# VH-VL binders against Protein FAM180B (FAM180B), part 31

Target 1, 160 residues: Protein FAM180B (FAM180B), of Homo sapiens (Human) (q6p0a1)
Amino acid sequence: TQPHAGQPMDSTSVGGGLQEPEAPEVMFELLWAGLELDVMGQLHIQDEELASTHPGRRLRLLLQHHVPSDLEGTEQWLQQLQDLRKGPPLSTWDFEHLLLTGLSCVYRLHAASEAEERGRWAQVFALLAQETLWDLCKGFCPQDRPPSLGSWASILDPFP
Below, E stands for the ipSAE of ESMFold2; O stands for the ipSAE of OpenDDE; V2 stands for 0.75 times the mean of E and O plus 0.25 times the DockQ between their complexes.

## First folded at step 18 (VH-VL; framework fv_masavibart)

Design u6 (from t4 with heavy chain S56T; at its last look DockQ between E and O 0.67; V2 from the best seeds 0.00; counts 0 for: pae E 6.4 > 2)
Fold by ESMFold2, look of step 18:
Structure u6 (fold): chain C 160 residues (1-160), chain A 121 residues (1-121), chain B 110 residues (1-110)
Amino acid sequence: as target 1 above (160 residues)
Amino acid sequence: QVQLVESGGGVVQPGRSLRLSCAASGFTFSKYAMYWVRQAPGKGLEWVAVIWYDGTNKYYADSVKGRFTISRDNSKNTLYLQMNSLRTEDTAVYYCARHGYTSDTYAFDIWGQGTLVTVSS
Amino acid sequence: QSALTQPASVSGSPGQSITISCTGTSSDIGKRKYVSWYQQHPGKAPKLMIYDVSNRPSGVSNRFSGSKSGNTASLTISGLQSEDEADYYCQSYTGHNTYVFGGGTKLTVL
């Protein structure tokens, strides 16, 4: 039975599972096929054939349940990330969540039809990108200055 | 019981403006994306515009982009279409329609009876 | 923007089954579930008959069914009745904020 601890059959299956295509390559295929934002604010995989695969169904669940779908939810989570700057690096789950939230912001920025809304999403995206850089360099970066995005600094200024 | 009622159609000259309204009743208007679809006399259906449930995102057919503006007032359960720089080819019956079923269905489950816009000199 | 292709007209006798086709691209129909069908009687608003390729709204007769094969969606009307005489439109969402209708098919019941 596969649930039993210490079962020898599981070691053979684990070896085969480690040889499966890496999740990042599958994630790239899904992203290359494209996502789109629907009229209710939900992000979907465009290709139904890819969406029906196990990795596609997993991505759909992450986008539906773990990635904020509006500006307020995204800003709340950004605040939590900023409060964790001095702590250990994010778990792999939380880091994946951070990256997908950033990706969501790009789609929402592109979808926004009004300049004010585009500016709000661009600002949040820039801040999420900064948190991503901070998490990647924890322990190596000065504690009192987060990594700079360079040419993106104007996005962090007050909205005009 | 669920109802959409368009108003504001009429006869106008080319280059003028007209504002259409769509009054919604019998459902929670603020939870639904809304659409305008038009039909020229003797012709088929043409999608014109969509507005998201909260009014933050708006998209238009290429034929009307830059001339038409969709908007909504969720406190009044009303959808609008501001039509500027009208052309004779904008002559049509204009329908408002509701986004149906699930967020990714992209079907129009409730339609108004339409309002006629005639652009002629 | 690409249009969906429908036959201009079809006809049938009462009691027959008829099928109306709607052909697009893989991005319009083949890879997507976003296909719906509308019935429109003269002077009336369209009525949703089929959504998501094959689902019927509540109150739509089970004589109406939808299907898809490759890049072609189909609406089938069984047990044809005189009140089925109308125009029929397919519609899809093709991505990138694009909504496309077919040109319409006039169904005549002989």
Scores: ipSAE 0.015, ipTM 0.600, lowest interface PAE 6.4, mean pLDDT 81
Fold by OpenDDE, look of step 18:
Structure u6 (fold): chain C 160 residues (1-160), chain A 121 residues (1-121), chain B 110 residues (1-110)
Amino acid sequence: as target 1 above (160 residues)
Amino acid sequence: QVQLVESGGGVVQPGRSLRLSCAASGFTFSKYAMYWVRQAPGKGLEWVAVIWYDGTNKYYADSVKGRFTISRDNSKNTLYLQMNSLRTEDTAVYYCARHGYTSDTYAFDIWGQGTLVTVSS
Amino acid sequence: QSALTQPASVSGSPGQSITISCTGTSSDIGKRKYVSWYQQHPGKAPKLMIYDVSNRPSGVSNRFSGSKSGNTASLTISGLQSEDEADYYCQSYTGHNTYVFGGGTKLTVL
């Protein structure tokens, strides 16, 4: 009797509740409570009670299904962001996704035991930060050029 | 059948090194985080180390940090524990264990039979 | 990290129900669902009996159940049998990829 592979939860029904961002204050509280990377490279909310709340469950779903769990996926998302650079400001959802991806990079950077991997996560984080600034500067910065984070990227190399 | 088999235990003097191995079979080894847990004679269980499924991240109990190194060869379905600077208090049965069920379970669902390490002068 | 607190021993008669407590802190058992219980017979490897506070692995008897309240997890064994005589360990994830076991409880079936 083949163990019934749990039917993939129909990704379609989960989609509707994820589109509306939570209040920034709620997201801040969730993130402030802390995240952790598990042994399989997944981000989780540390506090189970918080994770069980509606906002917590939403964040959990974002972290598990929408925020890239690997470097390649993160780089792909970065490329998409770069392609959107000349367009209008990001949607609230895309902006949230950008921020969460950046946050994910920080946790992965910190968890990385190998210098090369740390360097790669640091680089991607810096680039995501640049994209964040680019988006925030749309319509506000002179000539639509955000400030360069080049000097800050060098600080992210924790292990000279 | 899912199985873990530890080897490499023995009697060693303090300050010496020993390398333990754990051979995995019956499952896709590369998909699971792996653990070392030890049990001193007549004592309780003590977590020793964890290694991620891809071998990139390693964490240790404070009692062994800086002395022990966990590693894995996914091509050989084998988990390792390099033990350096062994102490008498490291005397224990050493178990390898598999991360259980899902990424969000943090249980050890499969255990080996253990291998005895005795550190004595 | 300090071991989770378990009673050193518990005893019961066949057919009775016994409970083993495991007390941690707000940083381990109190914060997370990641409490597991293991059974260990003399000279044998531990066996997972309960995970995530109350879930049973396949092949584990429904006589074993788990619960949590605050910083204390509990393993209940109903309909106690002679084969249940063993050492029982609780375990918790403490965050930051660290784990802690309880001191163990010896269960004697009288």
Scores: ipSAE 0.354, ipTM 0.770, lowest interface PAE 1.2, mean pLDDT 88
ESMFold2 (binder alone), look of step 18: mean pLDDT 90; pTM 0.928

Design u7 (from u1 with heavy chain Y101V; at its last look DockQ between E and O 0.51; V2 from the best seeds 0.00; counts 0 for: pae E 6.4 > 2)
Fold by OpenDDE, look of step 18:
Structure u7 (fold): chain C 160 residues (1-160), chain A 121 residues (1-121), chain B 110 residues (1-110)
Amino acid sequence: as target 1 above (160 residues)
Amino acid sequence: QVQLVESGGGVVQPGRSLRLSCAASGFTFSKYAMYWVRQAPGKGLEWVAVIWYDGSNKYYADSVKGRFTISRDNSKNTLYLQMNSLRTEDTAVYYCARHSVTSDTYAFDIWGQGTLVTVSS
Amino acid sequence: QSALTQPASVSGSPGQSITISCTGTSSDIGKRKYVSWYQQHPGKAPKLMIYDVSNRPSGVSNRFSGSKSGNTASLTISGLQSEDEADYYCQSYTGHNTYVFGGGTKLTVL
């Protein structure tokens, strides 16, 4: 009797509940409660009860399936954002994804035990922050040029 | 068969160093975070150190921080624990343990048989 | 980190049910579902018996069950057998990739 290979969770059912962003206040509350990185590099909501709520479950799915879990994936997302720089403002979903990815970088930066890893995450975070400013400045900043974060990137030098 | 085999234990004097190894077999070693857990004679289990699946991150219990170094060679399917400045209180059976691969399961699902480290004058 | 609190020993007769408690805090057992139980026979490595409060790994007898209420997790062994005589340790995830163990409970089968 061949062990029944667990049916792949139909990736299609996960898509419907993720389309509408939660209210910013709700997202803020979820994030304020705290996240943590596990030993597999996955971000989790610390509070189990909160994670079990509808907004919590949505955030969990975003963190698990949409927010890159490694540096390479983050850099790929960054490249896509840079390619979109000259276009219209990001969709609400893409903007949320950008913010969550930035947040993920902060947690990874903080968790990194090696200076090299810290440096890499710091660099990517700075670049994501710059892309955030680019998006926010679209149609509002003089000549559509956001302020340079160059001076801030130097502050993200790996803590000795 | 999934297996972990510790080695490198022995009797050492205080202040000396010892290196433990844990050989993994029967699974894709590079996909799992690995832990060292120790048990002093007649005592409970104590977490010692963790290393991420790719070796990118390491964490230590306060009791061993600054003295022990966890590392891994995924090409050799081997986990290591470098123990420096050993103390009598470090006397224990040292187990390597595999952390579950799933992010929703936080447990040590596979253990080695352990290797005894005795620190005595 | 302070160890989780377990009774030092429990005993039962063959065929009985016994329960081992594991008490933590709102920062460990109370906060997360990541409570595990390990069985350890003398001179042997720990064996995972329960994970995520109540789940059994493959090959673990259905006589072993786990539950949680508030800051206390419980391991229940039904239909006690002589081979169940061992030390039992609870474990909880404490965040930041760290764990805390209970002090262990010696189970004696009378």
Scores: ipSAE 0.371, ipTM 0.778, lowest interface PAE 1.4, mean pLDDT 88
Fold by ESMFold2, look of step 18:
Structure u7 (fold): chain C 160 residues (1-160), chain A 121 residues (1-121), chain B 110 residues (1-110)
Amino acid sequence: as target 1 above (160 residues)
Amino acid sequence: QVQLVESGGGVVQPGRSLRLSCAASGFTFSKYAMYWVRQAPGKGLEWVAVIWYDGSNKYYADSVKGRFTISRDNSKNTLYLQMNSLRTEDTAVYYCARHSVTSDTYAFDIWGQGTLVTVSS
Amino acid sequence: QSALTQPASVSGSPGQSITISCTGTSSDIGKRKYVSWYQQHPGKAPKLMIYDVSNRPSGVSNRFSGSKSGNTASLTISGLQSEDEADYYCQSYTGHNTYVFGGGTKLTVL
């Protein structure tokens, strides 16, 4: 049998040489240029060539099973995220779900033709951004002082 | 039985307006995107417009942009097409159609019988 | 009129197989799976025969099959019957909630 467990040389002796690692530029392309909303409110990958990649298949699974397609579903997910604030950082899948839900809000905001609908999606996006910041900060920030987007202007202005 | 029934077709002069209706039954109308597709006499099919399941977004073929408005009333299970500034080339049978149940399929799985619109002097 | 190219007509004898082509661009056929086919008899509404290139809806005969190669989708009808005589349209989604049909193909069963 091969001695692969607990060996630091596994990453150095094989690192980047014998198998093709995930192509991070494919995931970036998918997130910034490769998605569109369908007529049922679901995000999907525009290009089937991109969709057939390993990152594309993972993304399609996440989009189809985890990302809400409407405002009510998104608000329900926000409530679940708020319930999880006291716990450990989200799993990789749950964090990807949070990011993709936020991205979905941006697509819905851009697609909305009515100003009231745009306002509702913008508000939900802002709340999701706050939850994202909170989760990123769990290992480094006090749990009883959540980050906010509005508090950054006072950093250079001593309060007392 | 899933069914779509168009109405409101007729004969009108160029520059006039007409409103088409499509009554849906046998399925949950508010879960589906809806379409208008037209066919001029002796010609092929031409997509006209789409409206999302909740009415939030509407898209049109270039040939009708600015003149036609698609809308829906989910409480009445009804799809509409408001047709303004009609031209003789708008003469066609107008079909309403339902988006396929699979959201990323982009096929029209249920069609109405069509309603004839004739635009002539 | 359309962005997708179909032959204007095709003919075959009963029992033969016939193929109708539908050619578009990479963005509307080649790189996407969003091709469907419709059958239309005179005076009738179109009927969905094939979706997602090759899938048949329930109730459509297995004599109808679809395929795609490069930028060309194909509808194949095997075992031609007189009731297959109709107009056939391909349709694709071209992005941004925009849909195009082929110009149509009249199938004549001789």
Scores: ipSAE 0.018, ipTM 0.615, lowest interface PAE 6.4, mean pLDDT 80
ESMFold2 (binder alone), look of step 18: mean pLDDT 90; pTM 0.925

## First folded at step 20 (VH-VL; framework fv_masavibart)

Design w1 (from t4 with heavy chain T102P; at its last look DockQ between E and O 0.28; V2 from the best seeds 0.00; counts 0 for: pae E 3.5 > 2)
Fold by ESMFold2, look of step 20:
Structure w1 (fold): chain C 160 residues (1-160), chain A 121 residues (1-121), chain B 110 residues (1-110)
Amino acid sequence: as target 1 above (160 residues)
Amino acid sequence: QVQLVESGGGVVQPGRSLRLSCAASGFTFSKYAMYWVRQAPGKGLEWVAVIWYDGSNKYYADSVKGRFTISRDNSKNTLYLQMNSLRTEDTAVYYCARHGYPSDTYAFDIWGQGTLVTVSS
Amino acid sequence: QSALTQPASVSGSPGQSITISCTGTSSDIGKRKYVSWYQQHPGKAPKLMIYDVSNRPSGVSNRFSGSKSGNTASLTISGLQSEDEADYYCQSYTGHNTYVFGGGTKLTVL
């Protein structure tokens, strides 16, 4: 059980008020401490003390109820994201789901035994990363076109 | 009806091997983590081993690590315990048990009736 | 040894309430939600009575309740009946793929 570090989260303050320093640090500690697949294939926070915090309980609920746990569910979620690509930027909750689903793919890619399955997880991860770039680029990129990541899927396959 | 049935117990001499089986029915076996728990005569319950739903990970109590191997065949709905280098202190009733719901309960919601293993010289 | 500590026996009269304690460490009980209780009648397999400290599985009488304070979990049986006479075990998950049972408590209904 080797945790993969997720994407670094930017610490920013938007909307005028001060964010409490401990809340962002706790969230970074949760992601840095790592996740792992449990005995029934669900992701959970390795550090039980951090899992008991308010951010930890929130992350647990997201992982248990909103992040797909298999290839088919992940591919369906990806299809929905691709169908809505031209819409407004995702809500904070939906963006978190996108990032956590991508992170889930990394853990499942690591756990996959068959080369074909590893290739499919790697492809789905690359496409989820591309959807992340599309969402971040909505109204922010001068060219309004994120780079393609499709060719990187084979580089992520650790089985060849 | 959810059911677990152990088999393969018996009387063996110290140093010998024995293989236990647990036949599962009435639920989707491949979705559940499975356990072995033992109880020496007149004593309490002791966790022995766990195997993940897909067989990818296995963990053991220190008292049996290196001697016992848990395994499963999801196509046959069967859980196994291979017990090598048996000692007299391994004498117990061996239960198989199913992981509870949701997956982070870490409780044993269904138990078999147990199979007796006696290790004596 | 690494077991959770329970009293060896507890007695109560029919209709009374009794409580069985289960004491461990912060890593076993204090910081964990993964506490369960099992009832075992003589010659029978254990039956799950309480999980996640205080939750009852379907089919378990509401006379059984669970709680936790500090490093001690408790099983309370209200309205004691003769059929409650059994051995009771607590169990926890310690967070490192390790499971720990208490030594067991024999409940006698007088």
Scores: ipSAE 0.196, ipTM 0.625, lowest interface PAE 3.5, mean pLDDT 81
Fold by OpenDDE, look of step 20:
Structure w1 (fold): chain C 160 residues (1-160), chain A 121 residues (1-121), chain B 110 residues (1-110)
Amino acid sequence: as target 1 above (160 residues)
Amino acid sequence: QVQLVESGGGVVQPGRSLRLSCAASGFTFSKYAMYWVRQAPGKGLEWVAVIWYDGSNKYYADSVKGRFTISRDNSKNTLYLQMNSLRTEDTAVYYCARHGYPSDTYAFDIWGQGTLVTVSS
Amino acid sequence: QSALTQPASVSGSPGQSITISCTGTSSDIGKRKYVSWYQQHPGKAPKLMIYDVSNRPSGVSNRFSGSKSGNTASLTISGLQSEDEADYYCQSYTGHNTYVFGGGTKLTVL
């Protein structure tokens, strides 16, 4: 019985209201208000009133349908980002998705009750951070080398 | 039919250990977070522990933290509660409960019949 | 976490409507829509009656309804019947994968 490869949900149908990114300030306010990770690994906006706003609803949809809810999905997204590394800078939407995925990793890292799980999320976060830096310096990085995370990488060492 | 069936309850002395089991059927067990909830005789409901759908994360009420361990075997459709260093105040009916799905349903939609744990000298 | 506040008991006659209140804080009921109600008959497991303040699971009578105002959630049972005699518990999500229950309300049908 071949595992039914989940058909890639055609990104086209949910696409209309999600295409235009909110102003960075609005997104910052939403994120600053607080997120929470539920028992299903989904991120939610804590404030229901905020979540009911147009920007809040948009963020909710992004967190539910585009941000991976597990490590495997996150690793798949990371692989896609790595494949895009030599291409043009990410679209605003893809960059937003990258940032939200990175943020998700932080919440998951913090929530993780087991050391192994923490270590895995820390590793993925570090790699996503590297991809973020790579994209930000795309076309500016000497010799096609991303900037080093330097001492910040040591903070993500899951094994003190 | 969707069902949860608790087992493993009984009478134990203080300081002893007991392991509860909850057998799930009629649904995809691995897609649901699971909870233990207890009810002391003639008292209200108290949340005890939660385990994520994949077993990756576990949380406990302060009253049982460090003494109880929640676990699951998704291949066996079974939830467990290892209870160590039992106290008289742990005397209760212990229910396993399924967290509702989809993820925005923050309620326990399925409950087992419960299993009685009595801690007495 | 402090339990949500419920009246210890309520009573009503058959055919009447009764309301059970559940009072929390701005950190639980006031902050989120994740309020649930459970019915428990003597010697039975709790049964979900209302979730997300006002939604009924399949098979729950339309006589049961839920609402919320500020930090207080309410369960209303209309057309009270003898089988409604039970304990009722409210529940609220408190964040961080945790829940809080009310102290329970005993409903007596007179």
Scores: ipSAE 0.432, ipTM 0.801, lowest interface PAE 1.4, mean pLDDT 88
ESMFold2 (binder alone), look of step 20: mean pLDDT 92; pTM 0.938

Design w2 (from u3 with heavy chain Y101W; at its last look DockQ between E and O 0.21; V2 from the best seeds 0.00; counts 0 for: pae E 3.3 > 2, placed apart)
Fold by ESMFold2, look of step 20:
Structure w2 (fold): chain C 160 residues (1-160), chain A 121 residues (1-121), chain B 110 residues (1-110)
Amino acid sequence: as target 1 above (160 residues)
Amino acid sequence: QVQLVESGGGVVQPGRSLRLSCAASGFTFSKYAMYWVRQAPGKGLEWVAVIWYDGSNKYYADSVKGRFTISRDNSKNTLYLQMNSLRTEDTAVYYCARHSWPSDTYAFDIWGQGTLVTVSS
Amino acid sequence: QSALTQPASVSGSPGQSITISCTGTSSDIGKRKYVSWYQQHPGKAPKLMIYDVSNRPSGVSNRFSGSKSGNTASLTISGLQSEDEADYYCQSYTGHNTYVFGGGTKLTVL
C-alpha cells in the first residue's frame, strides 16, 4: 500500500514508531555502534544499550521488516526502484529504505561464503548505489546523462 | 508444502553413534536457522542444538556438548545431527524445527514428525 | 531438567476458560519478551500457538491468549473445546543462544 510518509510530527498516524525518519546525526550514532547479523542473517545493532533506545528499536524494525533479507527480494525491490526513475525524488522514508538496503547488501556480501553469491550481492549493491546517485541527482542532473557506477570490466582489468 | 522430515533413528547400545537427517522442502532452507529438539518417552520437550542460517555458528544444550554435532548442507536442504557416545538418557523422539520469523521471536514455527532414538542394552 | 515450572495437569469444561502457568526466574521469564507456547496432541509434533508472550501466529484462534506478570507467563484458552485437549509447553529464549522449555501441562476437557 502507499508509504508511511516521512511527515512532520504534527500529523496523526496509527503506526508505531515508523512514521518519522530519525535525524541524520542519530542515525550516524546508531550505525557507528556497528551492526551484526543474527541467526537468520538479519541485521541488528551490536550495542544492546543503544538498541533498546527508541531510535534503536526503530532502526531494528526497519532492518528486520522493511529491508529485504535475501537476494531475490532485494532484486525485486531494485526493479521497482528502477521503474520509478522518471518520477519525483523518493520520500525520506523510501530514501532511508534504499540506503539501509544498500548497507544490508554490504554486510551480506562480506558474509557470503561462495564466490558466485558474493558476485551477485556485489552486482545488486552496485545497482542500488546507482539508484541512490540517480535519486540524489533528481532536479539537478541532465536526464540524458544519469550517474554511472562504471563497468565491472574496467575494474577487473588490473596490473600485476 | 512446507515440510520437515526426520530420519536415521533406531535402537543402539550405549557408547555407539547415530546420525540423524532432516530433509526440508517448500521454503528457502538457507534463510532459516534450524534446531533439534528432543522428547523422552512420556516426558517434555528439551532443546538440543541450533545452527545459524549459513552454518557459521552452532550452539548446544549442556547435556549434549562434546558428544553431538549439528550441521547443514544448504545445497541439499538437509539438516544433520551426529550423535556420538550415546547414553540411555539420550533416548527420545528427535524433532527438527525451523526458526520463526521475525528472527527476534526465537520461536519454532515448523516442526518435523520426529524420529525415535532408543539407547539400551 | 526443566528450568520452567508448569502445573502437571489442568482441566475444564467445554465453553469455560482455563489458564496454564509457566514460572521461571527473572532471567528466564521476568525480563524476557521471548516467551512462546506450543500445543502438542498425542503422537503429533508441537504447534506454535503464541510467540513474544502474547502474539498469535496466523491461523491460531483468538481463543488462545498469552500474558506475563513478574516471573510467570500464562496461556489462557477461552471457549474450551474438546480439540483443545493436549499437552502445552512454554518456552523461553534466555540469551546467548540458550533455550528452555517448561515441563508441560496436560489439559483435559471434561
Scores: ipSAE 0.132, ipTM 0.573, lowest interface PAE 3.3, mean pLDDT 81
Fold by OpenDDE, look of step 20:
Structure w2 (fold): chain C 160 residues (1-160), chain A 121 residues (1-121), chain B 110 residues (1-110)
Amino acid sequence: as target 1 above (160 residues)
Amino acid sequence: QVQLVESGGGVVQPGRSLRLSCAASGFTFSKYAMYWVRQAPGKGLEWVAVIWYDGSNKYYADSVKGRFTISRDNSKNTLYLQMNSLRTEDTAVYYCARHSWPSDTYAFDIWGQGTLVTVSS
Amino acid sequence: QSALTQPASVSGSPGQSITISCTGTSSDIGKRKYVSWYQQHPGKAPKLMIYDVSNRPSGVSNRFSGSKSGNTASLTISGLQSEDEADYYCQSYTGHNTYVFGGGTKLTVL
């Protein structure tokens, strides 16, 4: 009897509960309570009680299914963001996704045991931060240039 | 059949090195984080090291940190533990263990039969 | 990390029900649902019996059950059989890719 590979949860049922972003204060409380990165590269809410709440479950689903679990996926998401750079501001959902991906990078950077991995995550984080700034100042930035992270980018460069 | 098979155990003197191997079969090895867990004779279980599914991250128990190195070759379905500067207190049966998947389950669902490492003068 | 606290030994007669306790802290058992139990016969590798406090892997007898209250997890073995004589270890995820084991409990079937 082949172990039933868990049927991919029908992407359709996950979609309904994820459409409305939680109030920013609720998301902040969830994130403040703490996340952890497991051995599979997945982010989890540390507090089980919190994770069982409706907002917690939503965040869990976002972290599991939408936030990239590896560097390659993160780089792909970054590329998509860069392609959207000249377009309108990101949707609330896409912006939330961007922020959570950035947060994920921080956890991965911190967790990385190897210098090379730390460097790669630091670079991706810096680029995501730039995309965040670009989106935030869309239509307001002089000459359509995002603010430079300046010296902050150098702090994230593991290979000065 | 899903299985793990440890090898490389033996008797060594203090200060020597030993390399353990764990051969995995019956599952997609590259999708699982792997652990080394040891058990001293007549004692309980102690985790030793962990390596992520892709080998990107490694963590060690304080008792072995700086002396042991965990690694894996996913192309060979093999987990390794390089043990340097062995001590008498490292004497144990060493098990390789698969971390359960999916990630919402946190347990060691598959264990090898273990390999005995004896560090004695 | 301090080991989870288990009784050193428990005993029961065939057909009886026994419970093994595993006491941790608010940072391990109290915080997460990731409590597991392992059975280990002499000279054998540990076998996963319970995961996530109360779930049984395929092939594990329904005589084994798990629960948690506060910082204490419990393994109950009902209808005790001679084959249940083994060492039992609890385990808890402690975060940051680390686990803590209990000291183990020797179960004797009388």
Scores: ipSAE 0.342, ipTM 0.768, lowest interface PAE 1.5, mean pLDDT 87
ESMFold2 (binder alone), look of step 20: mean pLDDT 90; pTM 0.926

